# VH-VL binders against Uncharacterized protein mtre-1 (mtre-1): the designs that were tried, part 6

Target 1, 142 residues: Uncharacterized protein mtre-1 (mtre-1), of Caenorhabditis elegans (q09347)
Amino acid sequence: YHQYRELKCSTPTNSIRGGPDRAECHLVLKAEELETGRPVPTGLGCWQEDHDGEEREYCDIVCPKSHTVFISYIDQGHRACFNFITYQVEKRNDEHVLWRSGKCLNSTVNYRIGCKFDDPFETQFKSDNEIFAHLRARARRV
Short names: E, the ipSAE of ESMFold2; O, the ipSAE of OpenDDE; V2, 0.75 times the mean of E and O plus 0.25 times the DockQ between their complexes.

## First folded at step 1 (VH-VL)

Design u02 (framework fv_umesolerbart)
Fold by ESMFold2-Fast, scan of step 1:
Structure u02 (fold): chain C 142 residues (1-142), chain A 122 residues (1-122), chain B 107 residues (1-107)
Amino acid sequence: as target 1 above (142 residues)
Amino acid sequence: EVQLVESGGDLVQPGGSLRLSCAASGFTFSDYSMNWVRQAPGKGLEWVSFISYSSSTIYYADSVKGRFTISRDNAKKSLYLQMTSLRAEDTAVYYCARGPSYEILTGYFDYWGQGTLVTVSS
Amino acid sequence: EIVMTQSPATLSVSPGERATLSCRASQSVGTNLAWYQQKPGQAPRRLIYGASTRATGIPARFSGSGSGTEFTLTISSLQSEDFAIYYCQQYHNWPYTFGGGTKVEIK
């Protein structure tokens, strides 16, 4: 099974908490999920780091450390992002992150992110509510 | 070619009812959220209502809650707005507008119909 | 609700000149902001979404910028077909809200 979540990411701003070196990404709930009375997610925690002389923005992705995360699709009007060149997901410090660079960092993009789960590792997150709670907790730190 | 065509606008008395329709073509209607947006004569745009692709999520502007009902028929590729207890301030051109695909709940309107005029007057 | 305020209400410019339109949100909307153009007797049409992304077919003279609460739409060299009313819209929170519009008219 691949489970898809949509992240809508904005450009960094000088007026948000955490300064201009942060972007805001929101997990978008499907209509069915919103109907169940689940809380609307807040922004994801993002931060900047150097990668081989290039500035990258990394954002936390909630997916069990033993599992694979991938991007199947991005929605962007102006082509600023190129797969494997200016954006992708990867594993850092046993956690999954989305990274962006160059003009992709300065563009609003919707990412469709999948996380491959398996029974023994799915016990790390018993419900979608736990996943959303985790995302909200991360967002509050930024 | 994406097309949205509204119909049903009419002159109605205060307290009356009216049903608006929007016929969609040129895209997979069942994959997109739909909206009603209105514009009073000489005034700006006002969002009225939202319905998700599956009809499971519906939102209304406070000004129309309890009086208007949005619905859709995906098989017929049609969007509806049932209006009851109409007031003079409901006088406006009503536009059908396409929202984002089902993978995104909130978004801008990429296509609009030409509108249908509703006049509420005695 | 999030209140959207556009300024000026009316902007008089000559063809070939630059027009700058402002839109302010009462609270942060990130980059979840769109701009629409409406000509007399016509439905609005999309110009910009995500605060800065031009919709397909929209000329390069139109550009959007901003994030959070302050947004700008710029038309770099105004053409005769650009005289219209422009609306900003936030789609960050329910209810969706529009600005009051800025009428760009010929000087």
Scores: ipSAE 0.000, ipTM 0.498, lowest interface PAE 16.8, mean pLDDT 75

Design u03 (framework fv_umesolerbart; at its last look DockQ between E and O 0.63; V2 from the best seeds 0.00; counts 0 for: pae E 10.2 > 2, SAP .504 > .496)
Fold by OpenDDE, look of step 2:
Structure u03 (fold): chain C 142 residues (1-142), chain A 123 residues (1-123), chain B 107 residues (1-107)
Amino acid sequence: as target 1 above (142 residues)
Amino acid sequence: EVQLVESGGDLVQPGGSLRLSCAASGFTFSTYEMNWVRQAPGKGLEWVSFISSSGSYIYYADSVKGRFTISRDNAKKSLYLQMTSLRAEDTAVYYCARESYDFWTGSYGMDVWGQGTLVTVSS
Amino acid sequence: EIVMTQSPATLSVSPGERATLSCRASQSVSSYLAWYQQKPGQAPRRLIYGASTRATGIPARFSGSGSGTEFTLTISSLQSEDFAIYYCQQYNNWPPTFGGGTKVEIK
């Protein structure tokens, strides 16, 4: 079973060039990779952490219990967004998150992410509102 | 071998339309930002349009905004430029150019260019 | 847009001599500056990016320097194949903009 996510990170001017402005990310839930999808309310699911002196922004991509998470596509703004360097998808306590750091924080970029499950994703959440509640409880954007 | 090959250049009348194509080979086209750059006869280089790897982000020079449309087909490894309402000043050799990034230096630029295709707008 | 000004428009140099090309930006472009070489009937070729990084395959006689608003391309010892037009380009701000070019010709 597959689900897809789109994490849209945009600077205020929608510039793909790095600059002084920090990008804000929005998550879109998709059943199919190329569908429009269902947007998550703004401000949910992302937070900042300090990682060994480096600022990172984490976003929950809502793929709990997924056995396989992959980036199917990256629409990069500033190419300073490099996997494992300035961004990464990682598993944290049965949840999957995408973090960004460095120049990638100030770059407009879109991630298309695929998640594979052993069971239908719909069995984990009864509704989108439940997902949103999960994200609200998980973290809020600072 | 990394290569870009433009095609579609032709002689057209003012107000006409023309579609340029750029065929990419030798690299993963879908992971690269692409540009169109043009050069009027005997003149310098002018950036025309930019498109991100998936096509989500598009930019145009003011001189062509509203008239030109950049697009790409990653499955076909092709870049396109649909030109409408062509003017005499659009006469130029049109190049497609790939952007690359060096994360060690934090710098990028257009590292691969096609041979160009000539567009002539004349009555 | 950022205006890129190259000088001189034409530079006459003898083979084996040093060539110095200038590129000025109307405002700071940090180090996001590239140099291109174009020979007659050919597409441009990237020489330098990031103001001072030599592209792969580019001879060591080519070097770039500068930051902010002032940039220089230097050809330490001009070879016969170096006679061409050279363009600078900033990619710090939208839209990316090119200089008017400097033609390096044989003296």
Scores: ipSAE 0.021, ipTM 0.661, lowest interface PAE 5.8, mean pLDDT 90
Fold by ESMFold2, look of step 2:
Structure u03 (fold): chain C 142 residues (1-142), chain A 123 residues (1-123), chain B 107 residues (1-107)
Amino acid sequence: as target 1 above (142 residues)
Amino acid sequence: EVQLVESGGDLVQPGGSLRLSCAASGFTFSTYEMNWVRQAPGKGLEWVSFISSSGSYIYYADSVKGRFTISRDNAKKSLYLQMTSLRAEDTAVYYCARESYDFWTGSYGMDVWGQGTLVTVSS
Amino acid sequence: EIVMTQSPATLSVSPGERATLSCRASQSVSSYLAWYQQKPGQAPRRLIYGASTRATGIPARFSGSGSGTEFTLTISSLQSEDFAIYYCQQYNNWPPTFGGGTKVEIK
């Protein structure tokens, strides 16, 4: 079973060079890769952590218990976001998160993400309100 | 040989329309961001428009916004600039330019330029 | 929009001498600055990016320095082929903007 996500991160001026403004991200939930999808409120499900002295922003991409998560495409106007250097999809427990760091934090970028599951995604969340509640509850850990 | 070749420049009356093309060869076009830059006769360089490698991020200079449309066809390795409502001040040589990224400095620059195509807007 | 101001507008310099070209941004552009050379009838050629990194194939006599709002291009020993117009360009903010150019000509 496949689910798709688009993580859209934009600065207020759409800076492509890691400018002065922090990008804010919102997730788009998709059952099929090319559908319009269902947006998650900007910032919901994202948080900051220090990793060895470097700030990272993590966003839950809502692919719980998926056995495979892949970035099928990254669209950026400046190439400040590099896999394993300034961003990565990382597994935490049964959750998957995408983190960004460095100049990628201040850059406009769009990620297209695929998630593969053994069971239909709807067995975990029956509605978008359940997804939003999950993401709000995650903020309590930080 | 990495190469960009513009075409489509012509003499056009004010209010007219024109489409510029830029053909890319010798590199993987679909992985590069692209720009249009223009230069009025005897004047300096003016950035016109930018398009990301996928086409999802597009920016325009204020002077052309709403009149010009940048697009690309990655299968044909081609960049386009559709110009409408042309004005005398749009008279310029139009260059397409490839944006290049250096990982070590985290910096960009337009490293490959075409030869340019002349657009003249006059009555 | 960030205004890039180049000075002087014209430099008259003898071959073999050192040329120093200045570029000032109306607000900080960090190190996101490039320098281009343009000869009559030709497209621009990128010389420097990231304020100080020479592009591939650019002779060592070209060097760039600066950050923030003040930038300098130095040509340490002018050759006959170096007489041209030089433009700085910031790419920190949209829109990317060019300076007005500095013409380097034979004294």
Scores: ipSAE 0.006, ipTM 0.600, lowest interface PAE 10.2, mean pLDDT 86
Fold by ESMFold2-Fast, scan of step 1:
Structure u03 (fold): chain C 142 residues (1-142), chain A 123 residues (1-123), chain B 107 residues (1-107)
Amino acid sequence: as target 1 above (142 residues)
Amino acid sequence: EVQLVESGGDLVQPGGSLRLSCAASGFTFSTYEMNWVRQAPGKGLEWVSFISSSGSYIYYADSVKGRFTISRDNAKKSLYLQMTSLRAEDTAVYYCARESYDFWTGSYGMDVWGQGTLVTVSS
Amino acid sequence: EIVMTQSPATLSVSPGERATLSCRASQSVSSYLAWYQQKPGQAPRRLIYGASTRATGIPARFSGSGSGTEFTLTISSLQSEDFAIYYCQQYNNWPPTFGGGTKVEIK
C-alpha cells in the first residue's frame, strides 16, 4: 500500500442530474504509512507543502476551471478531520485542490466532491477507464 | 435582494421577431443555470429553453427549436431570448427562472422566478 | 419526453381541511420531482424539491411524498393563502416537463 489516493467518479448520462457539465467523485485519501528513514509515495495528484509552519497535503480535485466545487460529505472512522481546520477545498490558479493537515493526515477519509465544469470532458469518453485516465492526466505534481 | 426582471414583451404580428431580456440582481449570476418558461393565457407552464452557467450547453423545447435562441452575458448579468418566426401559439407570459443546483440532494428545479413579460402574437 | 399527469384538475376544499394532490410520471423519474405554487397574476414559487424536501421558507403544512412514477403533495389545515394552482415538474430526463396543474379552490 503506497498510494494514498483512490478516485471513483460518476459516468456521463442523459439524465439532467448527471449532465455533461457535472461530475460527482468519491475521493479516498488514505492514512499516511510511517516508515522511518524512507519516503512513501503520496499517490497520483497529491503533494506536501508547508503552510505557516505546519505540514499540509494538497491533492488535485480534478475539477479544473470549474465554477462550483464543494465537499458534500466526508466519511471517517476517527473524527480527526474538521471542516476549515484540518481540511477544505482551495482555489489555486483557477484550479481546485483539497488540503488536509494535522491528525487528518493519519486518517483514511472518503470525500464526496461535487464539480461543475465549464468543459464537457466526461462526455468525450465512452467508458469509466477512459474518464479515469483523463482525470488522472489532469492531476499535477509540484 | 435576489431578483430576476424580464422585459421586451410586446404585440407582434405572425412571422415577426422579438428579443426578451432578463436582468439578474442580488446573486452571482455567472454560477447559475437559467431557464425560460412560458405560460399561455389560462394554461399551464411550459419549459422553453435552458442555458448552462458558462453558456456552453443549451437546450430547447421541440416547439421552439430553430426559431428561438437563448443566450447570456455574465458580465452584464443578463439572460436573453431571441424569438423569430413567431406564431399565434407563442402567445404567453415568458418567465426567466434560475435553476437551483445540487445534484446530490436532488435540489433541482427553479427556485427564483421573474415577474414575467407578456408576448402577444396576433394580427 | 416524460408526460406528467396531475389529478384532479380541480380540488374544492374548505379552509382548515387537508388537500391531497397527485402527480404521475409516464416513466420513472426517481425522486427528481419538484412542486410549484402559482397564485393569480403571480410567478410560480417552488415549494418542494427532491419529491419530499421542503424549500426554504415554505410552511410545514406542505409535504411531498412518493418516488418513481407516483407522487403526492399534501397541504394540511389549508389556509386562505393556499388557494392557488399547483404544478409538478420532473427534472430527471431532458426535457424537463410540467404537469397540467391542479387548481385548489375554496368550497
Scores: ipSAE 0.011, ipTM 0.544, lowest interface PAE 9.2, mean pLDDT 77
ESMFold2 (binder alone), look of step 2: mean pLDDT 93; pTM 0.948

Design u04 (framework fv_umesolerbart)
Fold by ESMFold2-Fast, scan of step 1:
Structure u04 (fold): chain C 142 residues (1-142), chain A 124 residues (1-124), chain B 107 residues (1-107)
Amino acid sequence: as target 1 above (142 residues)
Amino acid sequence: EVQLVESGGDLVQPGGSLRLSCAASGFTFSNYAMNWVRQAPGKGLEWVSFISSDSSYIYYADSVKGRFTISRDNAKKSLYLQMTSLRAEDTAVYYCARDSGYEYTLWGEYFDYWGQGTLVTVSS
Amino acid sequence: EIVMTQSPATLSVSPGERATLSCRASQSISSNLAWYQQKPGQAPRRLIYDASTRATGIPARFSGSGSGTEFTLTISSLQSEDFAIYYCQQYDNYPLTFGGGTKVEIK
């Protein structure tokens, strides 16, 4: 698994005339940390909040050691956004950069993905839809 | 328990106006988007309008755009549908429906709770 | 707009049998599909959302599947209370649209 120094995310921008919007997130690792390629389990953590006696359930992607990976969606009213995530690893200066990009089709969405650093985490999700399906399914259980 | 109670349905002549109300109880109304859905006698469901929790986003079906206005009063825990220029084709049971999303949920716009409906008949 | 087409319009089945209902979208809606049950004289009731997630309190005999444009609602071992009209609804884009419904009736 990898220990991340910093998570950097950009705001989606217009790619090309009529093209999909894109956001990029970069996870910065020391070279020696990238050499430890053991799998680390990830999952969804859910918790309850009381709203005037009405129980609400919130869910988020939980990093190992009780840390949370979150996805922030701040452009309400758009549906068909974030259709897949692309992962790449590159070496820049003395650091390995694991970068990830999301794409938004037919809408503009501002989003961020965050995780507390110093925790082992693998960003190996198959698709954005898989993540969103899990968050939606659990967050709305009443 | 979540409860939605519609009122205001009546018999009106073509070209008339009517205002429907939906009274919410058993949940924090201001945290939920709301919808109006109608059903003509013996026919299927038709979505009419959507309003977000803070009224920032409002959408209408093309069949009612320009004639119907959705609004809400969070202090009164009420949803409204102002209908004008009514047509025979607007005859239906009108349902108030709560969006399954909540203030910070990524997705919504399917309906977890429905009222029992109020009948609007447009005819002479 | 996204047009939702349900088939068959009417499905005649016996208690204890399996019912399979189809819903088709005119364009891809990913998994942004819900299923509702409506009994005569009653408001609709939410059964399934996100194409395959069963709502709280809904019996395990109800299951949804599909993604993109083709969706299925399956009711295994039908019980007397399951005879109703079923509607699918997309929430991928506005306007929100419902299918025409499938009436599940006693054979």
Scores: ipSAE 0.000, ipTM 0.511, lowest interface PAE 14.4, mean pLDDT 67

Design u05 (framework fv_umesolerbart)
Fold by ESMFold2-Fast, scan of step 1:
Structure u05 (fold): chain C 142 residues (1-142), chain A 120 residues (1-120), chain B 107 residues (1-107)
Amino acid sequence: as target 1 above (142 residues)
Amino acid sequence: EVQLVESGGDLVQPGGSLRLSCAASGFTFSSYWMNWVRQAPGKGLEWVSFISGSSRTIYYADSVKGRFTISRDNAKKSLYLQMTSLRAEDTAVYYCAKDTRYGLYAFDIWGQGTLVTVSS
Amino acid sequence: EIVMTQSPATLSVSPGERATLSCRASQSVSSNLAWYQQKPGQAPRRLIYGASTRATGIPARFSGSGSGTEFTLTISSLQSEDFAIYYCQQYNEWPLTFGGGTKVEIK
């Protein structure tokens, strides 16, 4: 995890569009990510892989136009439905990253698309650590 | 097949208490927001209370705050409204109403209503 | 709270004629507006949601239009079963609010 992204979920409001069972969780880009004009390797999850005795770090980066994440239980064996578009980079150090896979698309997804079960957010206010654990599991599937 | 059935309406003295029930069938009750809506004799519709599927979010109309309590039992597929400190102006037919997905489509299913009369 | 105002309070129409009912919101509700029909002694029945989308099973003679603060329900050729009270409701903001109703009665 790099410190430049925070997961924010909608809070209960008088607006029905922002209700708890309609919660939208989105990543917030920090000013530093916007300022350089280059890909900044902050993301939902970074992980280490061992390649013949060399440790390499990979990260899933959320596309700028797809900062919204819908979290819902899909079934008993699966904790959440992940509904975001990412690309993968290899992070050599804080200044040097290499694109590996994925492409950002301008697609919008309804609350129910991508989830087999039409289940509202029950756990909108779970801690960021729990949500990020789910997102890390998703990131490793790239 | 999809239906809501209210019960519990009665004649009650001012200051009294009453509990209304709403039994749901034909849909996945735990996945939907539920509401209570009332209608005084010869008058229009007034929203009373809301409860989310998980019961984590509850809202009340200002006229009933502190006196009414909404609750649900998803295992029993039932919605409840506990009413206390009843007043003459609470006299109405009380409907339970199923909210649609994420509030996008308003109330698609209503119960038949149960009459509450508050009179001395 | 958003105040919903319906006009007219009573509309007298002959069978086969067109009925036009108005609903005004004190603040924008986007398209988050529903129309209900209520007959004496019965629960309300949803006709329209999203300002213009007809609910399943609702006859084509019912149509809704408008967005923001001004909305209209039109019944193109009134049938005997259409004489009822009609309510609009906003579901854009808590608390949910209904209009005062328009009674459509036989002329």
Scores: ipSAE 0.005, ipTM 0.533, lowest interface PAE 10.4, mean pLDDT 72

Design u06 (framework fv_umesolerbart)
Fold by ESMFold2-Fast, scan of step 1:
Structure u06 (fold): chain C 142 residues (1-142), chain A 121 residues (1-121), chain B 107 residues (1-107)
Amino acid sequence: as target 1 above (142 residues)
Amino acid sequence: EVQLVESGGDLVQPGGSLRLSCAASGFTFSSYEMNWVRQAPGKGLEWVSFISSSGTYIYYADSVKGRFTISRDNAKKSLYLQMTSLRAEDTAVYYCARSPLYYDTSGFDYWGQGTLVTVSS
Amino acid sequence: EIVMTQSPATLSVSPGERATLSCRASQSVYSNLAWYQQKPGQAPRRLIYGASTRATGIPARFSGSGSGTEFTLTISSLQSEDFAIYYCQQYNYWPPTFGGGTKVEIK
């Protein structure tokens, strides 16, 4: 997951987004991080398919007190996209995980973002190994 | 019809202050990032300042840092630029321009007509 | 800051001719480049964004191309209303920066 640090930080440019998704991404990213034009040191980005000559767009969404951020998509989505966001705290395997869930505008695609805290929380990471492996593979190709 | 109308440009002495305003209409102002761009007489375009849709993130060109303050009032659909410690090199037409710069790949899609600021003794 | 260099500074063409304007970035800006037209006494008008996407209402004779560091604006059959100053702008890196402009004037 730490290899997500290598992702270039960029914002979503999809025409089905705008408003809440763009505002959320903006509020997560700090001015200085964007100003440098370097990958944000959060270790995880939201991604977009290549458009307009192979450009790749990524936007970091991070939880406070997170050591590891991970994204779980429960449909055939290829973008981190939230029209509105809900939060859930789950305690599993002596780890606490904060889940951020949302839906893309005009889409049935659902996304979940989880993070671990310093304090031990229960986590269901094992049940998501296939999804995490897939996301890590995609991150390595950027 | 998207419209941006600037006002407040005037002749001021070096060291003086001015407040520029930009009135927006024809779109949801609170959903867009706003910018000030200036153009000195007979010269090219220079970006001056940015403010995010919420007003949380604000950036300035190095040439105006510490002297200019950008702000917005989403309820009044207005953008402002408070200018202090004005210098002769600040003489320019000031435009307000719309675009989510950090989060949009479209550049500045709408501009106002501009307001002239002249700094001279 | 990213330096944008436009060439030529002045381009003299006759109506009906093809005009080609160049813009170079000091480092890759991908396709995050816009072109603006400015006539005397008027605000700039966005012509192209994303290097090659024509803005709404812009005539088909205007076209943009390029990516990375080298960009071109082409006016395929120049009309009398097209005599103006043209600016390129990168919006990939902060701060957004403009080229020095190319003045397209009647020959």
Scores: ipSAE 0.000, ipTM 0.507, lowest interface PAE 15.8, mean pLDDT 66

Design u07 (framework fv_umesolerbart)
Fold by ESMFold2-Fast, scan of step 1:
Structure u07 (fold): chain C 142 residues (1-142), chain A 125 residues (1-125), chain B 107 residues (1-107)
Amino acid sequence: as target 1 above (142 residues)
Amino acid sequence: EVQLVESGGDLVQPGGSLRLSCAASGFTFSSYSMNWVRQAPGKGLEWVSFISSGSSYIYYADSVKGRFTISRDNAKKSLYLQMTSLRAEDTAVYYCARGSEYYDILTGESYMDVWGQGTLVTVSS
Amino acid sequence: EIVMTQSPATLSVSPGERATLSCRASQSVSTNLAWYQQKPGQAPRRLIYGASSRATGIPARFSGSGSGTEFTLTISSLQSEDFAIYYCQQYNSWPLTFGGGTKVEIK
């Protein structure tokens, strides 16, 4: 539900479909946004989707103080498919750029998805439920 | 059963306006991107417009840009196409089509997996 | 925009024979290519996506191949219900574009 930040995508834009080509989108961030230690919205925000009569909340965020690769996921309408979105932060022309690439995974197996947090405890996500709860909690701190 | 049903096709004079509707049933409408695709009599398929699941991303074919407006109402499980400044070359069967389950959530690019039966729009004097 | 060209425009085959349909893109679409079947008076039906993946419920006699700019749809043993118009579609970039169609008819 956020106003969209500057987002630039290369062609093709379709890596989430599990095709052989990679799609990359990036956001332009100011240095202070990454250095504050707060989660930075990626332009998608948090939204709710109806999945078979159940409302679910999804959040797409970037890790604080990020110069690291991090991963988020989205549900494509059922639990058998999770789209993993990988973000990579880099500096270009005095701007921090978030590169995004995605892949559709059709699986019922638990995933380990990680993001390096500036926390006393390094956070590792071990299942869909843990990832989902953790991402929502982080998004609400903004 | 997954179903899309179009309505609103009619005979309209050039320069006129018309609103098409598409009613969805049998699936979680709010989770899918939607498309309008048209086919002129005896001719091939032409993609017209796209709207993402949350209406955040909307795209149009150059031939309709500025004249057509796509929208959706997830609570009513309905897709719309508001057509203005209609021309003879807009005469076609208009299909409502659901985007595939696998798509980019930012751009919504996908193939179409479920189609309605179409509604005929005729633009003539 | 990416222009999709299908050939031949019309293909005449006998039941039980193999039909091979071609689709060419004006620039690379990777494997982001779908095939649809349309019978007279009906809406299109999805056959193939990702250039080679059969949609659920589509018979094994339908197969797709290719990548980049050259794609093929093959029907290995044509049945009476397969006489239709076939369209390819790229979904690699906006705007989405379809080929002009290949009509498969009885010889």
Scores: ipSAE 0.000, ipTM 0.512, lowest interface PAE 13.8, mean pLDDT 68

Design u08 (framework fv_umesolerbart)
Fold by ESMFold2-Fast, scan of step 1:
Structure u08 (fold): chain C 142 residues (1-142), chain A 122 residues (1-122), chain B 107 residues (1-107)
Amino acid sequence: as target 1 above (142 residues)
Amino acid sequence: EVQLVESGGDLVQPGGSLRLSCAASGFTFSYYSMNWVRQAPGKGLEWVSFISSSGSTKYYADSVKGRFTISRDNAKKSLYLQMTSLRAEDTAVYYCARVSRYDFESGSFDYWGQGTLVTVSS
Amino acid sequence: EIVMTQSPATLSVSPGERATLSCRASQSVSSDLAWYQQKPGQAPRRLIYGASTRATGIPARFSGSGSGTEFTLTISSLQSEDFAIYYCQQYYNWPRTFGGGTKVEIK
């Protein structure tokens, strides 16, 4: 299911520093990913991807207590400016609907994120594992 | 326990070269970005160089650009600093330092080595 | 580069008293500020990161505050082992930069 919906980014999305309460956020990982032995602090998980010979570190967090879940991938190589991939996950009729919002850049000293969004799309998923597989594949192409 | 052990400091003539090493143990070295920080005798701390966990991204202080090269060998769990065209102002204790990953703001240095002294003098 | 200025250069206090150390950035560093303690002949030890979060194992008498350009490290009841040099460091931008240090000595 591919449906396009315009998402408004009227509220600046802060970096992980100024985001929602970190105590209420955690990384949702499959058992297979935890078996890598990678250090995974509660609330933040990271992995590396190769981009044109440059390895960049991406991290994601999930805040599951809200009815809307924001999953953001950050590029640690650009401390002053980040490229985010932000997704909004909503539960509808006992199914999770993933709304993709594209990449956002931090354009200010206060870590406010300037957003340029691709046309957003809606995809239905049957499980959290399916959602995260999709998001990891997307992050690799960014 | 996390340990970082520097070696290679020596007395060298101006214009000379020297290679510093930092041996890591007690953690998965390949998952951490590393830095070199120096301190001249009786002076404060000065950041020298950064290398990402894979070794693909490197940054240098302007004072050492073109003269120093940072590198790492993840299989050997070692960090290196190759120094060339050394100047009297490079005289300092050189520390290797690990970037913290557990604070969710990977920029502070959570563990430091004991340091190795480099003296550049005639 | 972002210039970090610490004051005072030397602070003389008695054991049991409160010490307040200041660190100022030439431009905003948000909360990307760490404090380190260095004793003679030793490597620096991280006390505070994120301007106000104590590192693991650091006693509760150490506290950090501030954001943007003005930061403070407070030691609420100075112990004999706290006499040392203290450095602030910004990690908001490259290059990473340190303050000149504040030496805390016995009055």
Scores: ipSAE 0.000, ipTM 0.525, lowest interface PAE 14.7, mean pLDDT 68

